# VH-VL binders against NAD kinase (nadK), part 46

Target 1, 268 residues: NAD kinase (nadK), of Syntrophomonas wolfei subsp. wolfei (q0aze0)
Amino acid sequence: MKIILVNNRFKENTEKKAQEIAGQLSALNVEVIIDNGLDEPYAGTVDFIMVLGGDGTMLRAARRYGQRAIPVLGVNMGTVGFLSNIEINELAEYLPLILREEYSLEARMMLEVAVFQQQSLLTRVFCLNELLLRSNSPRMLSFALEISGQKLEPYRGDGLIVSTTTGSTAYSLSAGGPIADPQLDAFIVTPVASHIINKRPLVVSPEREISLHLLEEREAIIGIDGQIKMDFGAENRVLIKRAPHPLLMVNLKAKPFFTSIDRSLQRQ
Key: E = the ipSAE of ESMFold2; O = the ipSAE of OpenDDE; V2 = 0.75 times the mean of E and O plus 0.25 times the DockQ between their complexes.

## First folded at step 4 (VH-VL)

Design v10 (from v1 with light chain I94T W96Y; framework fv_oberotatug)
Fold by ESMFold2-Fast, scan of step 4:
Structure v10 (fold): chain C 268 residues (1-268), chain A 124 residues (1-124), chain B 107 residues (1-107)
Amino acid sequence: as target 1 above (268 residues)
Amino acid sequence: EVQLVESGGGLVKPGGSLRLSCAASGFTFSNAWMSWVRQAPGKGLEWVGRIKSKIDGGTTDYAAPVQGRFTISRDDSKNTLYLQMNSLKTEDTAVYYCTTHPRYSGSFLAFDIWGQGTLVTVSS
Amino acid sequence: DVQMTQSPSSLSASVGDRVTITCRASQSISRYLSWYQQRPGKAPNLLIYAASNLQSGVPSRFSGSGSGTDFTLTISTLQPEDFATYYCQQSYSTPYTFGQGTKVEIK
């Protein structure tokens, strides 16, 4: 059995914990690859991915490995999040279940984001939460939104979010989008500070294709999962589709999504 | 209303075959891991084998005494679990129970729902 | 295979008594231990899972404790419906194995 341990290199105690867990797994004849973000994603065959950290580390793991149909377990290292299933101090008790493959899988849709300049593909990335288009200056954007070839009236405002249902509790929530059951497959399209009051969030089929481009030259950026940032100008176009494969998340214990989000909202 | 109902038990000669069924209702059968557990008359419980849900791989595991002779299968469209028993031996005589695991292994794979059982008697 | 040994194999008790049943695993199983009750002529019922967690709908007079190799099931005040056979079961490794059972009989 071969397991990738994904950790956050910027957390002081995380590297030590990763090494400790790798030693425990090696003692059980498990081959371990540590991915701390410094190198290219591991290209070989693996059986399981264990993410040591918070939601940010899981988002990185999903972008790197989410399209490979490999079980991914989130192990929380201290801060509560939505994408971890167990705590680090529970790992030893659940390890036999992991090694015997005695766990449940939950499929989470992902986005495929392709950015073009004219006819040329500049980049293609996958993400678990969302694509954000936003102004990078005090001036509002004017941009076109097309859904499966249907051209909507121009948007005027600070930007737009195209989110998965998993991402409904991330930036889309902050911008006024709905909270969605992560087991539902859908795109959520949420305007950011629109000047047109009737521009409401849209919930659309995950089989739709969404495209965005600027109608005027402005300073704008595209953000991916809040972690990747790239410039976006009037010469650029972005195409958003459902990714070919969902992320396969491991559940070792029941996660009560609705009570968790309800408690989180009480604190805000 | 959550329920499991076994059927198909009866008298069979050594070397014979028998097929047991377990009809499930009141829960999402397609998500459940299912096991067979048997109990010889006047004796204790013995795990026979398990089948995982299709989403979790759909794999089967068996106890050594039945490996190669018994096959567990499921039909999610009919909410039914099966146990195909071949090359039956007198020591296979038992009440056979179907039972579920909670989907998440955080219950530590306890058997939370049980059927009434069906008696299989192997004798000449 | 992990062998599960229960003691005693049988006991006699009166309504209102405190009853304890022990279960020992041949190797450490952490808390992968469940307790079941089987009334005469009936299917088993889950009482306790993960060594100490009470199953929904089970009366609070039942409790479980232990980890590693030694486990106990306690019935704090025995009721008439509690005269039954009790089984422990490990789920730490396949094949899953049960103890031999403890029969709780009326005195």
Scores: ipSAE 0.309, ipTM 0.677, lowest interface PAE 3.8, mean pLDDT 89

Design v11 (from e16 with heavy chain T55L; framework fv_oberotatug; at its last look DockQ between E and O 0.32; V2 from the best seeds 0.00; counts 0 for: pae E 7.4 > 2)
Fold by ESMFold2-Fast, scan of step 4:
Structure v11 (fold): chain C 268 residues (1-268), chain A 124 residues (1-124), chain B 107 residues (1-107)
Amino acid sequence: as target 1 above (268 residues)
Amino acid sequence: EVQLVESGGGLVKPGGSLRLSCAASGFTFSNAWMSWVRQAPGKGLEWVGRIKSKLDGGTTDYAAPVQGRFTISRDDSKNTLYLQMNSLKTEDTAVYYCTTHPRYSGSFLAFDIWGQGTLVTVSS
Amino acid sequence: DVQMTQSPSSLSASVGDRVTITCRASQSISRYLSWYQQRPGKAPNLLIYAASNLQSGVPSRFSGSGSGTDFTLTISTLQPEDFATYYCQQSYSIPWTFGQGTKVEIK
């Protein structure tokens, strides 16, 4: 069995814990690859991915490995979050289940984001939560949204979020989007501070293609999972689709999604 | 109402074959891991084997006494679990129960729902 | 294979008694242990999972404890419906194995 340990390169405590866990797994004849984010993703065959950290570390792991159909377990290191299944102090008790593949899998849709300059593909990235289009200046954006060839009336405002159902509790929630059951596959399209009062969040089929481009020359950025930023100008177009493969998340414990989000909203 | 109902038991001669069915209702069968557990008359419980859901790999595992002779399968479209028993021996005489595991390992793979059982008698 | 040994094989008790049943694993199984109750002529039902967690709907008089190799099921105040056979089961490694059973009989 070969396991990737994904940790936060900027937190020394998580690096130390990753080394400690790697030593324990090696003693059990498990091959361990540590991914602290500095190098290219491991290219070989892997049986399991263990993410040591909070939601941010899981989002990075999903972008790097989510399209490979490998089980991914989130192990919380003390930060509150929604993408972890067990706490670090529970790992020793659950390790036999991990090594014997005695766990359930939950498929979570991902976005495929393709950015074009005119008709040329500039880049393609995958993400678990959302794509954010936003102004990079105090000036509002004017932009066009097209859903499967259907052109909507122009948007004016600070931006737009295109989210997975997993991302419904992330930035889309802050912008006024609905909370969605992550077991559903759908895009959630949430305006950010729209100047047009009747622009509402949309919930659309994951089979649809969503296209965005600027109608006026403005400074804007595309944000991916709050971690990657790309410049976006009037010559650019972004196309968003369901990614070819879902992220396979490991459940070692029942996922009380609705009670967890309810408690989080009362606490916040 | 969550329910498991076994059928197909009966009297069979040594060396014979028999197929048991377990009809599930009241829950999402396609998500469930399913097992067969048997109990010889007046004796204790013995795990026979299991099958995982298709999403979790659809793999099967068997206890040594039945390995190579018994096959567990499922038909998610009919919410039905099967146990194909070949080369039956007198020691296979037992009440056969189908049972389900929660998909979440937080229950440490306990058997949470049981059918009422079906009797298989192997005798000449 | 992990062998599970229960003690005692049978016991006699009266309503209101505290009853203790033990289960020993041939190797460490952490907390991968469940307890089941089987009333005469009925299918087993789950009482305790993960060594100490009470299954929903099961009366609070039932409790479980232990980890590693030694486990205990306790019935704090025996009721008439508790006269049954009790089984422990390990789910640490395949093949999953049960103890031989403990029959709780009327004294």
Scores: ipSAE 0.421, ipTM 0.725, lowest interface PAE 3.1, mean pLDDT 89
Fold by ESMFold2, look of step 5:
Structure v11 (fold): chain C 268 residues (1-268), chain A 124 residues (1-124), chain B 107 residues (1-107)
Amino acid sequence: as target 1 above (268 residues)
Amino acid sequence: EVQLVESGGGLVKPGGSLRLSCAASGFTFSNAWMSWVRQAPGKGLEWVGRIKSKLDGGTTDYAAPVQGRFTISRDDSKNTLYLQMNSLKTEDTAVYYCTTHPRYSGSFLAFDIWGQGTLVTVSS
Amino acid sequence: DVQMTQSPSSLSASVGDRVTITCRASQSISRYLSWYQQRPGKAPNLLIYAASNLQSGVPSRFSGSGSGTDFTLTISTLQPEDFATYYCQQSYSIPWTFGQGTKVEIK
């Protein structure tokens, strides 16, 4: 069996624990690759991904590995979040099930984000929470939103969030979007500081294609999961679709979303 | 409507063979792990074996009493699970159920959907 | 192999009674325990999974508890349709094993 162990190199506790766990697994003849974020994602065949840390570390793992249909387990190292399943002190209890691959899975929709310069694909990235379009200057953006070729009335304001249901508790929530059940597949489209009073958040079928482009020459930014930024200008268009594969989250311990919602939101 | 329907049971002599089928409908069969569970008349339940989905390797596991004699297979194009039973013994007499324990649900590999069962009688 | 032992093997009860059935594993199985009901002449059906989670469509009078080696199924107010045989089953370790059953009979 081959496992990737993802940690956050800026958290000393996580680094030490990753080495300890890798040693324990190696003693059981499990091949371990540690991904602390410094190197390129491991390209070889892998059976399981274990994420040591909070939601941010999970988001990086999802972007790196989420389209490879590999089970991903979130292991909480102290901060209550939405994406961890077990606590680090419970790992020994569940390790036999992990090694025998006898665990439940939960599928979480991801976004496929394609940025074009005119008609040419510039980059493609996948994300678990959201895409943010925002102004990179004191001036408002004027931009067009199209949903499956259907043009909405122009937007004017600081920007727009296109989120998954998993991302509904992240930036989308702060911008006035709804909390959504992560078991649903949907886009949540949330305006950011809209100058147009009647622009409300939209919940959109996952079969739709969403596109955004600027209507005026302005400096803008595309943000991905709050962790990646790229410049966006009048020559660009972004297309957003449901990613080909969901993130396969390992479910070893029941963590009902609704009973944990207030506690988890206190991290906001 | 989710449904499992077993067929192929009957009377067979010791040493004989029999093939059971289980037709599935109303769920994504190709994603499911499938098991056979048997129950001798008037007795409790006994797990016979399991086959994983093709995506998870399609491998099988068997209880010791049937190892080497029984073979579980699946045909995802027909949504059908099979149990080939060879070298049958009188202690194999039971109602045979097919059941699901889907990996992609919140049921933690519990047997959530059961067929009605088919009776296999091994007697001379 | 993990041996599952149910207690009692049978019981007699009246409609409205609170009924408790226990299941003990020979080794820790964490919370990987399920409860099934089998009415006479019928296939088993799932009541409880992961020790305490109620399966969809199962009446709320059924509940489960426990972790490790000791588990309990409770029927808070027994109904006429609850006269059946109940099985526990572990899904922690192959071979997956069932308890011997508990028959609940009308008094």
Scores: ipSAE 0.053, ipTM 0.634, lowest interface PAE 7.4, mean pLDDT 88
Fold by OpenDDE, look of step 5:
Structure v11 (fold): chain C 268 residues (1-268), chain A 124 residues (1-124), chain B 107 residues (1-107)
Amino acid sequence: as target 1 above (268 residues)
Amino acid sequence: EVQLVESGGGLVKPGGSLRLSCAASGFTFSNAWMSWVRQAPGKGLEWVGRIKSKLDGGTTDYAAPVQGRFTISRDDSKNTLYLQMNSLKTEDTAVYYCTTHPRYSGSFLAFDIWGQGTLVTVSS
Amino acid sequence: DVQMTQSPSSLSASVGDRVTITCRASQSISRYLSWYQQRPGKAPNLLIYAASNLQSGVPSRFSGSGSGTDFTLTISTLQPEDFATYYCQQSYSIPWTFGQGTKVEIK
């Protein structure tokens, strides 16, 4: 068995723990790769991914490895979030089951985000939470939203979020989007400070495609999961689709999503 | 309402074959791990085997007494679990229960939902 | 295989009694132990999972404890409907195995 431990190099406690866990796994004849974000994603095949930390680390892991259909376990290390399944002090108890592959998986839809300059692909990214288009100035943006070829009325505002249901409890929520069942596959399109006060979020079928472009010469930014940022201008287009593969999240411990929403959101 | 309904039980001669079905309703069957558990008359419970969800690999495991003779399968499009029993023996006589494992309850796999059971009698 | 041994095999008790049933695993199964109740002519019902978690809808008079190899099911105040056979079951490793059962009879 080969396992990737994903941690945050800027969090010393996660580094130390990763080393400890790596030692323990090695003693059990498990090959371990540590990914602290310093290097490129490990290119070799692996059987399991443990994410040591909070939601941010999980998002990074999802972007780096989610397309490979590898089980991903979130191990919380004292943070508040929605994406961890067990606590670090529980890992020892569950480790035998992990090694025996005695766990359930939960498929979480991811976004495929393609950014173009004219007809040229600039970048393609898979992400777990959301794509954000926002103004890079105090001025509002004017941009076009198209859903499966249907052109909506132009949007005016600070920006727009296209989120997965997983991402519904992230930035989309702060922008007034609905909380979605993580077991549901859907896009959530949430305006950010729309000029139209009553502009409502859209819940869109995962079978549809979403495209965005600016209608004026303005400086904007594309944000991915709050971790990747790139400039976005009038010559750029963004196409959003359901990723071809979901993130396979390991379910070792029951986490009642709806009963824990208030607690989790209040702590964030 | 979550329900499991077993069918297909009956009288069969030793060496014969029988196929049990379990119709599921009230939950997302395709996500569920399923098991068969049997109980000989006047005896205790015995795990027969399990099948995981397709997402989790759809693999099966069996108890040693039925290994090689019984096959568990599922048709998610029909919300149905099956138990193909071949080379039946007298000791296979039992009430056979279809059971679910909580899909979102982690790895503490327990049998949270049971059918009413179907009686299989193997006799000459 | 993990063998599960229940004690006692049977017991007689009265309504209102405190009843304790034990289950021992042949090797450590951590907390992967469930308890079931089976009334005559009925399918089993899940009472406790993960050694100590009460299943939804189960009365609070039922409780489970233990970890590793030794587990206990306790009925704090026996009710008329509690006269049944109880089984422990390990889900730690395949094959999953049950205890032989404990029949709780009316005194």
Scores: ipSAE 0.579, ipTM 0.835, lowest interface PAE 0.9, mean pLDDT 93
ESMFold2 (binder alone), look of step 5: mean pLDDT 90; pTM 0.918

Design v12 (from e16 with heavy chain T55V; framework fv_oberotatug; at its last look DockQ between E and O 0.34; V2 from the best seeds 0.00; counts 0 for: pae E 8.5 > 2)
Fold by ESMFold2-Fast, scan of step 4:
Order: C-alpha cells, then sequence, then structure tokens
Structure v12 (fold): chain C 268 residues (1-268), chain A 124 residues (1-124), chain B 107 residues (1-107)
C-alpha cells in the first residue's frame, strides 16, 4: 500500500510530525511519499492521501490530487476547520481502519476553471471552494455573466464569487451567499458589494457552464480558493464548469455539518 | 421506525441451497454497510460476512467456513439485503440475523441494528 | 484469526448485585471491542462500542473498560431485565469474532 502525506514544510512542527507518521506507516509495510507542496505532485499510483494540517493544506491537496479519484483524509493539527475529519492525536487509533479501507467516502464537487486571453487558453486549474473575481483598485467593476449562453443584465460592483457547495461556508458566506449542504452538487453565484440592489445569489445546476468577462477596462484579479491569484483584464474571459471528478473525502467519524455551522454563525 | 426483517429460512437437505432476504425500513439503506451473523441452536454468535454500500465500493467479505459457498448481495432500489447459501452443510444450521454497521467507522464497526432472525435447518 | 475468550461461561446473581464479565483477545485489538446483550428468544442488542462507549438508550448501570487484550463489562446494579447472555466481539481484524458468551442467570 502507498500513501501520500501532504504537509506544509514551513509550518511549525508539521515536518517533524510527518516524519513520525511516515515511520509508523513504514513499520506497517506502507510505502510513504511526503508532499510538502514545493515539488511537482507525485506522478505515480497511490492508494490513499493523508493531509496533515488545516483547511488550507486540504485545498492545496485537492488542487494537486483531487481529480485522481484517490481517497483523501484530513487530519487536523491544531487549526480548527471544516475539511478535516480526525485530530492528529486520534490517528494511531484509526490507523487500522485506514489500512483495511474501513471508512466511508464523501464525494465533494470541484470547479474546473479555464482562463482565456482573447481566444487562447492561458491556464486551467481546479478548485474545491470558489473562484473570486474582484476589483484590484478602488473602482467598481462592470462585468458580464453568462450561464449556459444566457446573458444576464450587466453586473456592477466589487466582484463576483462562483462557489461549490463545499465553498458555501467560505468567501460566498461572507458575501451574503446561502449555506449549502456540501453533499449537493450546485454552483452558488454570489455578488460582492453589488451597486445593483436586486442582484441576488443564484443557485444553479452543476451541468451549466458559467462565463465571466469585463465590460470596461479595469484592474481586476481572479482568485482561486484564496490561494492562487491571476490578473484579469478586458481581454480575458473565464469559463467555469464542474470538474470531471469529485474530491473523495474520507470519513472515519461523523462530523455534523449543520450543527457545526450553526454554532459558528452564533459566535459572530 | 428503524427495522430489519429477515425471511427465506426453512428446512433443507445437505448439499441444497437457500436464499435469505432482509427487508430494511426507516433509514437510508443505500448508505448502510450490512452483515449477516448466525447463531447455531444453543450456541454463540458467528459473523458470516458483510457488504459495503455501493458508494464505498460495494465489496464483500466472508468468514472462512462460508467462503466460496455463500454470496451476499443488495438491491438498494428495494431496500433489501440477500444471502445466497449454496452447498449447505449440517453445521450451517442456525438462526441468521441481518445487521447494520454505522457508515462511519468512529463506532469501531459495532453492529447497531439487528433483525429478528430467520431459522435455517440443514438436516437429512 | 483473533480468538475471544469470555469468563465466566455462566454466573448466578440476584437483583441488585454487581456483575463483572471479562473478555480476553488472543492478540492486541486496541479498543476495537463491542459488548452485546441477548435475551432468550430475542436478537442481540448493542450495549457498548469501542470498549467503553455506551450506546444511545442503554442504561448507565452498564459500563465497559479495557484496552489491548483484556476487557471488562460491568453491570453495577443488576435489574430483572438484565438476566441474559452477554457477548464480546472484536472488530480489529476480519473475520470479526465473538466470545463464546456469558449467561447471567437468576440465583
Amino acid sequence: as target 1 above (268 residues)
Amino acid sequence: EVQLVESGGGLVKPGGSLRLSCAASGFTFSNAWMSWVRQAPGKGLEWVGRIKSKVDGGTTDYAAPVQGRFTISRDDSKNTLYLQMNSLKTEDTAVYYCTTHPRYSGSFLAFDIWGQGTLVTVSS
Amino acid sequence: DVQMTQSPSSLSASVGDRVTITCRASQSISRYLSWYQQRPGKAPNLLIYAASNLQSGVPSRFSGSGSGTDFTLTISTLQPEDFATYYCQQSYSIPWTFGQGTKVEIK
């Protein structure tokens, strides 16, 4: 059996813990590959991915490996988040279940984001939470949104978020979007500080293709999961669709989504 | 009301076959991992085998005494679990229970819900 | 296979008694152990999972302890409905195996 351990080399104590866990796994005849995010993703076949860290590390793992249909377990190392299933101090007890595949899988949709300059593809990336289009200056954006070829009335404001249901509790929530059951597949389209008072968040089928472009020359950026930033100008267009494969998240114990988010919102 | 109801038990001669059914209600059957556990008259419990949910791979595992003779299957559209028993032996005589596992392994794979059982008697 | 041995095979007790049943695994199973109660003519009921966790709806007089190879089920104040057979079960390794059972009989 081959397992990738995903960690952040620069985070305090994560490299030490990754080496410790790698030693435990090797003692059980498990081959371990450590991915600290600095090298290219491991290209070989693997059976399981263990993510050591917080939600940010899970988002990176999803970008690197999410399209390969490999089970991914989030192991929390102190930063409380939504994407981990167990705590690091629980890992030793759950390890026999992991090695015998005695766990459930939860499929989480991902976005496929393609950015064009004029008619040429610049980049194609995947993400678990959202794409954010935002102004990079004090000036409002004027931009066009098309959903499966249907042109909506122009948007004017600071930007727009196109989110997965997993991302509904991230930036989309802060911008006034709905809380969505992450087991549902849908795009959530949430305006950011719209000047047009009646622009509402939209919940649309994941079979639809979403297109964005600027109507005026402005300084703007595209943000992916809060981790990748790209300049976006009037010559650019972005196409968003459901990624071919969902991220397969491992559940070793029940994590009650609705009560967890309810508690979080009451403490705001 | 969460319920499991077994059926299909009866008298069969050695070398014969029987198919048991377990009808599930009151929970999302398609998400459940299901097992068969048997109990010979006056004896203890013996695990027979299990089947995972289709989303978790739909794989089956069997205890050595039944491997190659028994097959576990499920029909999620009918909320029904099956046990096909072939080449039956006198030592297969038992009450057969269907039972659920929680989908999450945090319960350490305990059997949380049980049916009432169905009796299989293998004799000449 | 992991073999589970219970002690005693049977015991006689009176209502109000403290009852202790032990279960020993042939190898370390961490806390992958459950306890079940079976009343005559009835299906088994889950009492305890993960060695020490009480199942929802089970009375607090039942408790479990242990880890590794040695496990104990305790009934602190025996009630009339507790006269039954009790089984331990390991879920550490397939095939999952049960102890032979302990019958708790009225004195």
Scores: ipSAE 0.438, ipTM 0.734, lowest interface PAE 2.8, mean pLDDT 89
Fold by OpenDDE, look of step 5:
Structure v12 (fold): chain C 268 residues (1-268), chain A 124 residues (1-124), chain B 107 residues (1-107)
Amino acid sequence: as target 1 above (268 residues)
Amino acid sequence: EVQLVESGGGLVKPGGSLRLSCAASGFTFSNAWMSWVRQAPGKGLEWVGRIKSKVDGGTTDYAAPVQGRFTISRDDSKNTLYLQMNSLKTEDTAVYYCTTHPRYSGSFLAFDIWGQGTLVTVSS
Amino acid sequence: DVQMTQSPSSLSASVGDRVTITCRASQSISRYLSWYQQRPGKAPNLLIYAASNLQSGVPSRFSGSGSGTDFTLTISTLQPEDFATYYCQQSYSIPWTFGQGTKVEIK
C-alpha cells in the first residue's frame, strides 16, 4: 500500500505529525509520500491520501490529487472545519481499517475551472469549494453570466461566486448563499454585494456549464478556493463545469452535517 | 419505514441450488453495504457474507463454509439483494437474514437493520 | 479468524436484576464490537455498536463497555421483555464472527 500524507509546511505541528505517522506507516510496510506543498504533486500511483490539518489543507489536496479518484481522508488537527472526518487522536484506532480498505467513500462534486484569453486556454484547475470573480478595485464590476448558453441579465457588483455544495459552507455562505447538503451535486451561484439588492443565489444543475466574462475594461481577479489568485480582465473568460471525477472522501466516522452546522459556524 | 423482506427459502435436496432475494425499502439501497446472516435451528448466528456498495467497489466477502458455493449480488435498480446458493449441504439448513450496514454510520459496521428471515431446509 | 466467546452461555435472573454478559475476542478487535438481542422466533436487534454506543431506540438500561479483547453488556434493571438471547459480534476483520450467545431466562 502507498499513502500520501498531505500537510502544511507552514504549520509545524502538522509537519511533525506527518513525520511521525510516516514512521508508523513505514513500520507497517506502507510506502509513504509526504506532500507539504513544497514540491509538485506526486506523480506516481497511490492507494490512499491522508490530509493532516484543516479545510485549507484538504482544498489543496483536492486540487492536487482529486482528479485521480483516490480515497482522501481528512484528519483534523484541532481546527474548525467541515472537511475532516476523524481527529488526529483517533487515527490509531482507524488505521487498521484504512490498511484493509475497510471504509466507505463519499463522492463530492468538484469544479472544473477553465480560464481563457480569447480562444486560448490559460489554465485549467479542479477545485472542491468555489471559483470567485471579484473586483480588484473599490469600483463595482459589470460582468456577464451565461448558463448553458442562456445569457442572464448583466451582473453588477463586487463579484460572483460559483460554488459546489461542499463549498456552500465556505465563502458562498459569507456572501449570503444557501447551505447545501454535501450529498447533492449542484452549482451554487452567489452574488457578492450585488448592485441589485434582491439578486438571489442560484442553484444550478451539475449538468450545466457556467461562463463568466467582464463587460467593461476593468481589473478583476479570479480566486479559487481562496488559495489560487490570478488577474482577470476584459480579454478573459472563465468556463465552469462539473469536474469529470468527484473527490472521494473517506467516511470512517459518522459526522452529522446538519446537526454540526451551528457548532461549526459559531466557532469560526 | 426501513424494511428488508427476504424470500426464496424452501426445501431443497443436498447438492441442489436455491436463490434468495431481499427486497429493501425506506432507504437508499444503492449506498448500503449488505450482508447475509444465517441461523441454524436452535443454534447461534453465523455471518454468511457481504457485498459493498457500488461506489465502494461492490466487492464481496464470504465465510469459509460457503466460499465457492454461495454468491452474493445486488440489483440497485430493483433495491434487491440476492444470495445464490449452490451445492447445498444439510449444514446449510438455517433461517437466512438479510442485513444492512448504514453507509454513513461510520466504520463500525454493525447489523442495524434485519429482515424477518427466510427458512432454507436442505434434506434428502 | 477471530473467535468470540461469551460468558455465561445462559443465566437465570429476575425482573429488576442487574445482568452482565461478557464477550472475549481471541485477539484485539479495538472497539469493533456489537451486541444484539434476539427474542424467540424473532430477528436479532442491534443494541450496542462500537462497543459502547447505544443504538437509537434502545432503552438506556442497556450499556456496553470494553475495548481490545474484553467486552461487557450490562442491563441495569432487567425488564420482562429483556428475556432473550444476546450475541456479541466483531466487525474488526473478515470473516465477521458472532459469540455463541447468552440466553437470559426467567428465574
Scores: ipSAE 0.338, ipTM 0.742, lowest interface PAE 1.9, mean pLDDT 92
Fold by ESMFold2, look of step 5:
Structure v12 (fold): chain C 268 residues (1-268), chain A 124 residues (1-124), chain B 107 residues (1-107)
Amino acid sequence: as target 1 above (268 residues)
Amino acid sequence: EVQLVESGGGLVKPGGSLRLSCAASGFTFSNAWMSWVRQAPGKGLEWVGRIKSKVDGGTTDYAAPVQGRFTISRDDSKNTLYLQMNSLKTEDTAVYYCTTHPRYSGSFLAFDIWGQGTLVTVSS
Amino acid sequence: DVQMTQSPSSLSASVGDRVTITCRASQSISRYLSWYQQRPGKAPNLLIYAASNLQSGVPSRFSGSGSGTDFTLTISTLQPEDFATYYCQQSYSIPWTFGQGTKVEIK
């Protein structure tokens, strides 16, 4: 069996713990690949991904490996977020089930984001939480939103968030979007500081395609999961659709979403 | 409408063979792990065997009393689970249920969907 | 093989009673324990999964607890439809095994 351990090298306790766990797994004849964020994603086949840390580390794992249909387990190292399933002190209890691949899975929708210059594709990325379009200057943006070719009235404000239901508790929430059940598939489109009184958050079918472009020359940024930033100008357009594959999250311990909302939000 | 419907039960002599079918509808059959569970008249529940989804390897496991005599298979194009029973014995007399323990339900491999069962009687 | 032992084998109770059924595994099964209800002549019905999680559509008067080897199903206020046989079942290791059952009867 071959497992990737994902950690954050800039968090001292996660690197030490990852080495401890790798040693324990190696003693059980499990091949372990450590991904601390420095190297390119491991290109070979693996059976399982274990993420040591919080939601941010899970987001990186999802971007790197989410389209490979590999089970991903979130292991909390101190602060419970929305994407961890078990605590690190519970790992020994669940390890036999992990090794026998006897666990439940929960599919989480991801976004496919394609950024163009004119008609040329510049980059394609995947994300678990959201795409953010925002101004990179004191001036507001004027931008166009199209949903499956249907042009909405122009937007004016600081920007726009297009999130998954998983991302509904992240930046989208702070911008006034709703909390959504992560078992639903949908886009949530949330304006950021809109000066247009009737621009409300939208919940959109996952079968739609969402397009954004600027209506005037301004300096803007596309943000991905709050972790990747790209310059975005009047010559650019972004197309957003449901990614071909969901993230397959391992579910070893039931985590009641609705009874835990307030507690989970405090720990972000 | 979520449904499992067993068929193929009946009377058979010891040493005979019988093939049970379980037709599934209303859920993604190809993602599910499937089991057969039996219950002799007036007795408790007994797991017979399991088949994993093809994406998870399609492997089977059997309880000791049926090992080598029973074979579980699936046809994902027809949403159908099968149980081939050979060399039947009188102690195989039971109601046979098909059931799911799906990996995407959050039920932690519990048997969450059950058919109504089909009776197999093995007697001279 | 993991053997599952239920107690009691049967009990008599009245509508409104609090009923407790226990299940012991011969080795640790973590929280991979489920509870089923079977009414006479019917297929089993899932009540509780992962030791303590209530299946969708099951009344809140049912609850489960435990981990490791010792597990409990509780019916807080017994209703007429709850007169049935209850089974525990482990999904920790092959072969999957059931307890012998607990029949809950009308006094």
Scores: ipSAE 0.012, ipTM 0.575, lowest interface PAE 8.5, mean pLDDT 88
ESMFold2 (binder alone), look of step 5: mean pLDDT 91; pTM 0.935

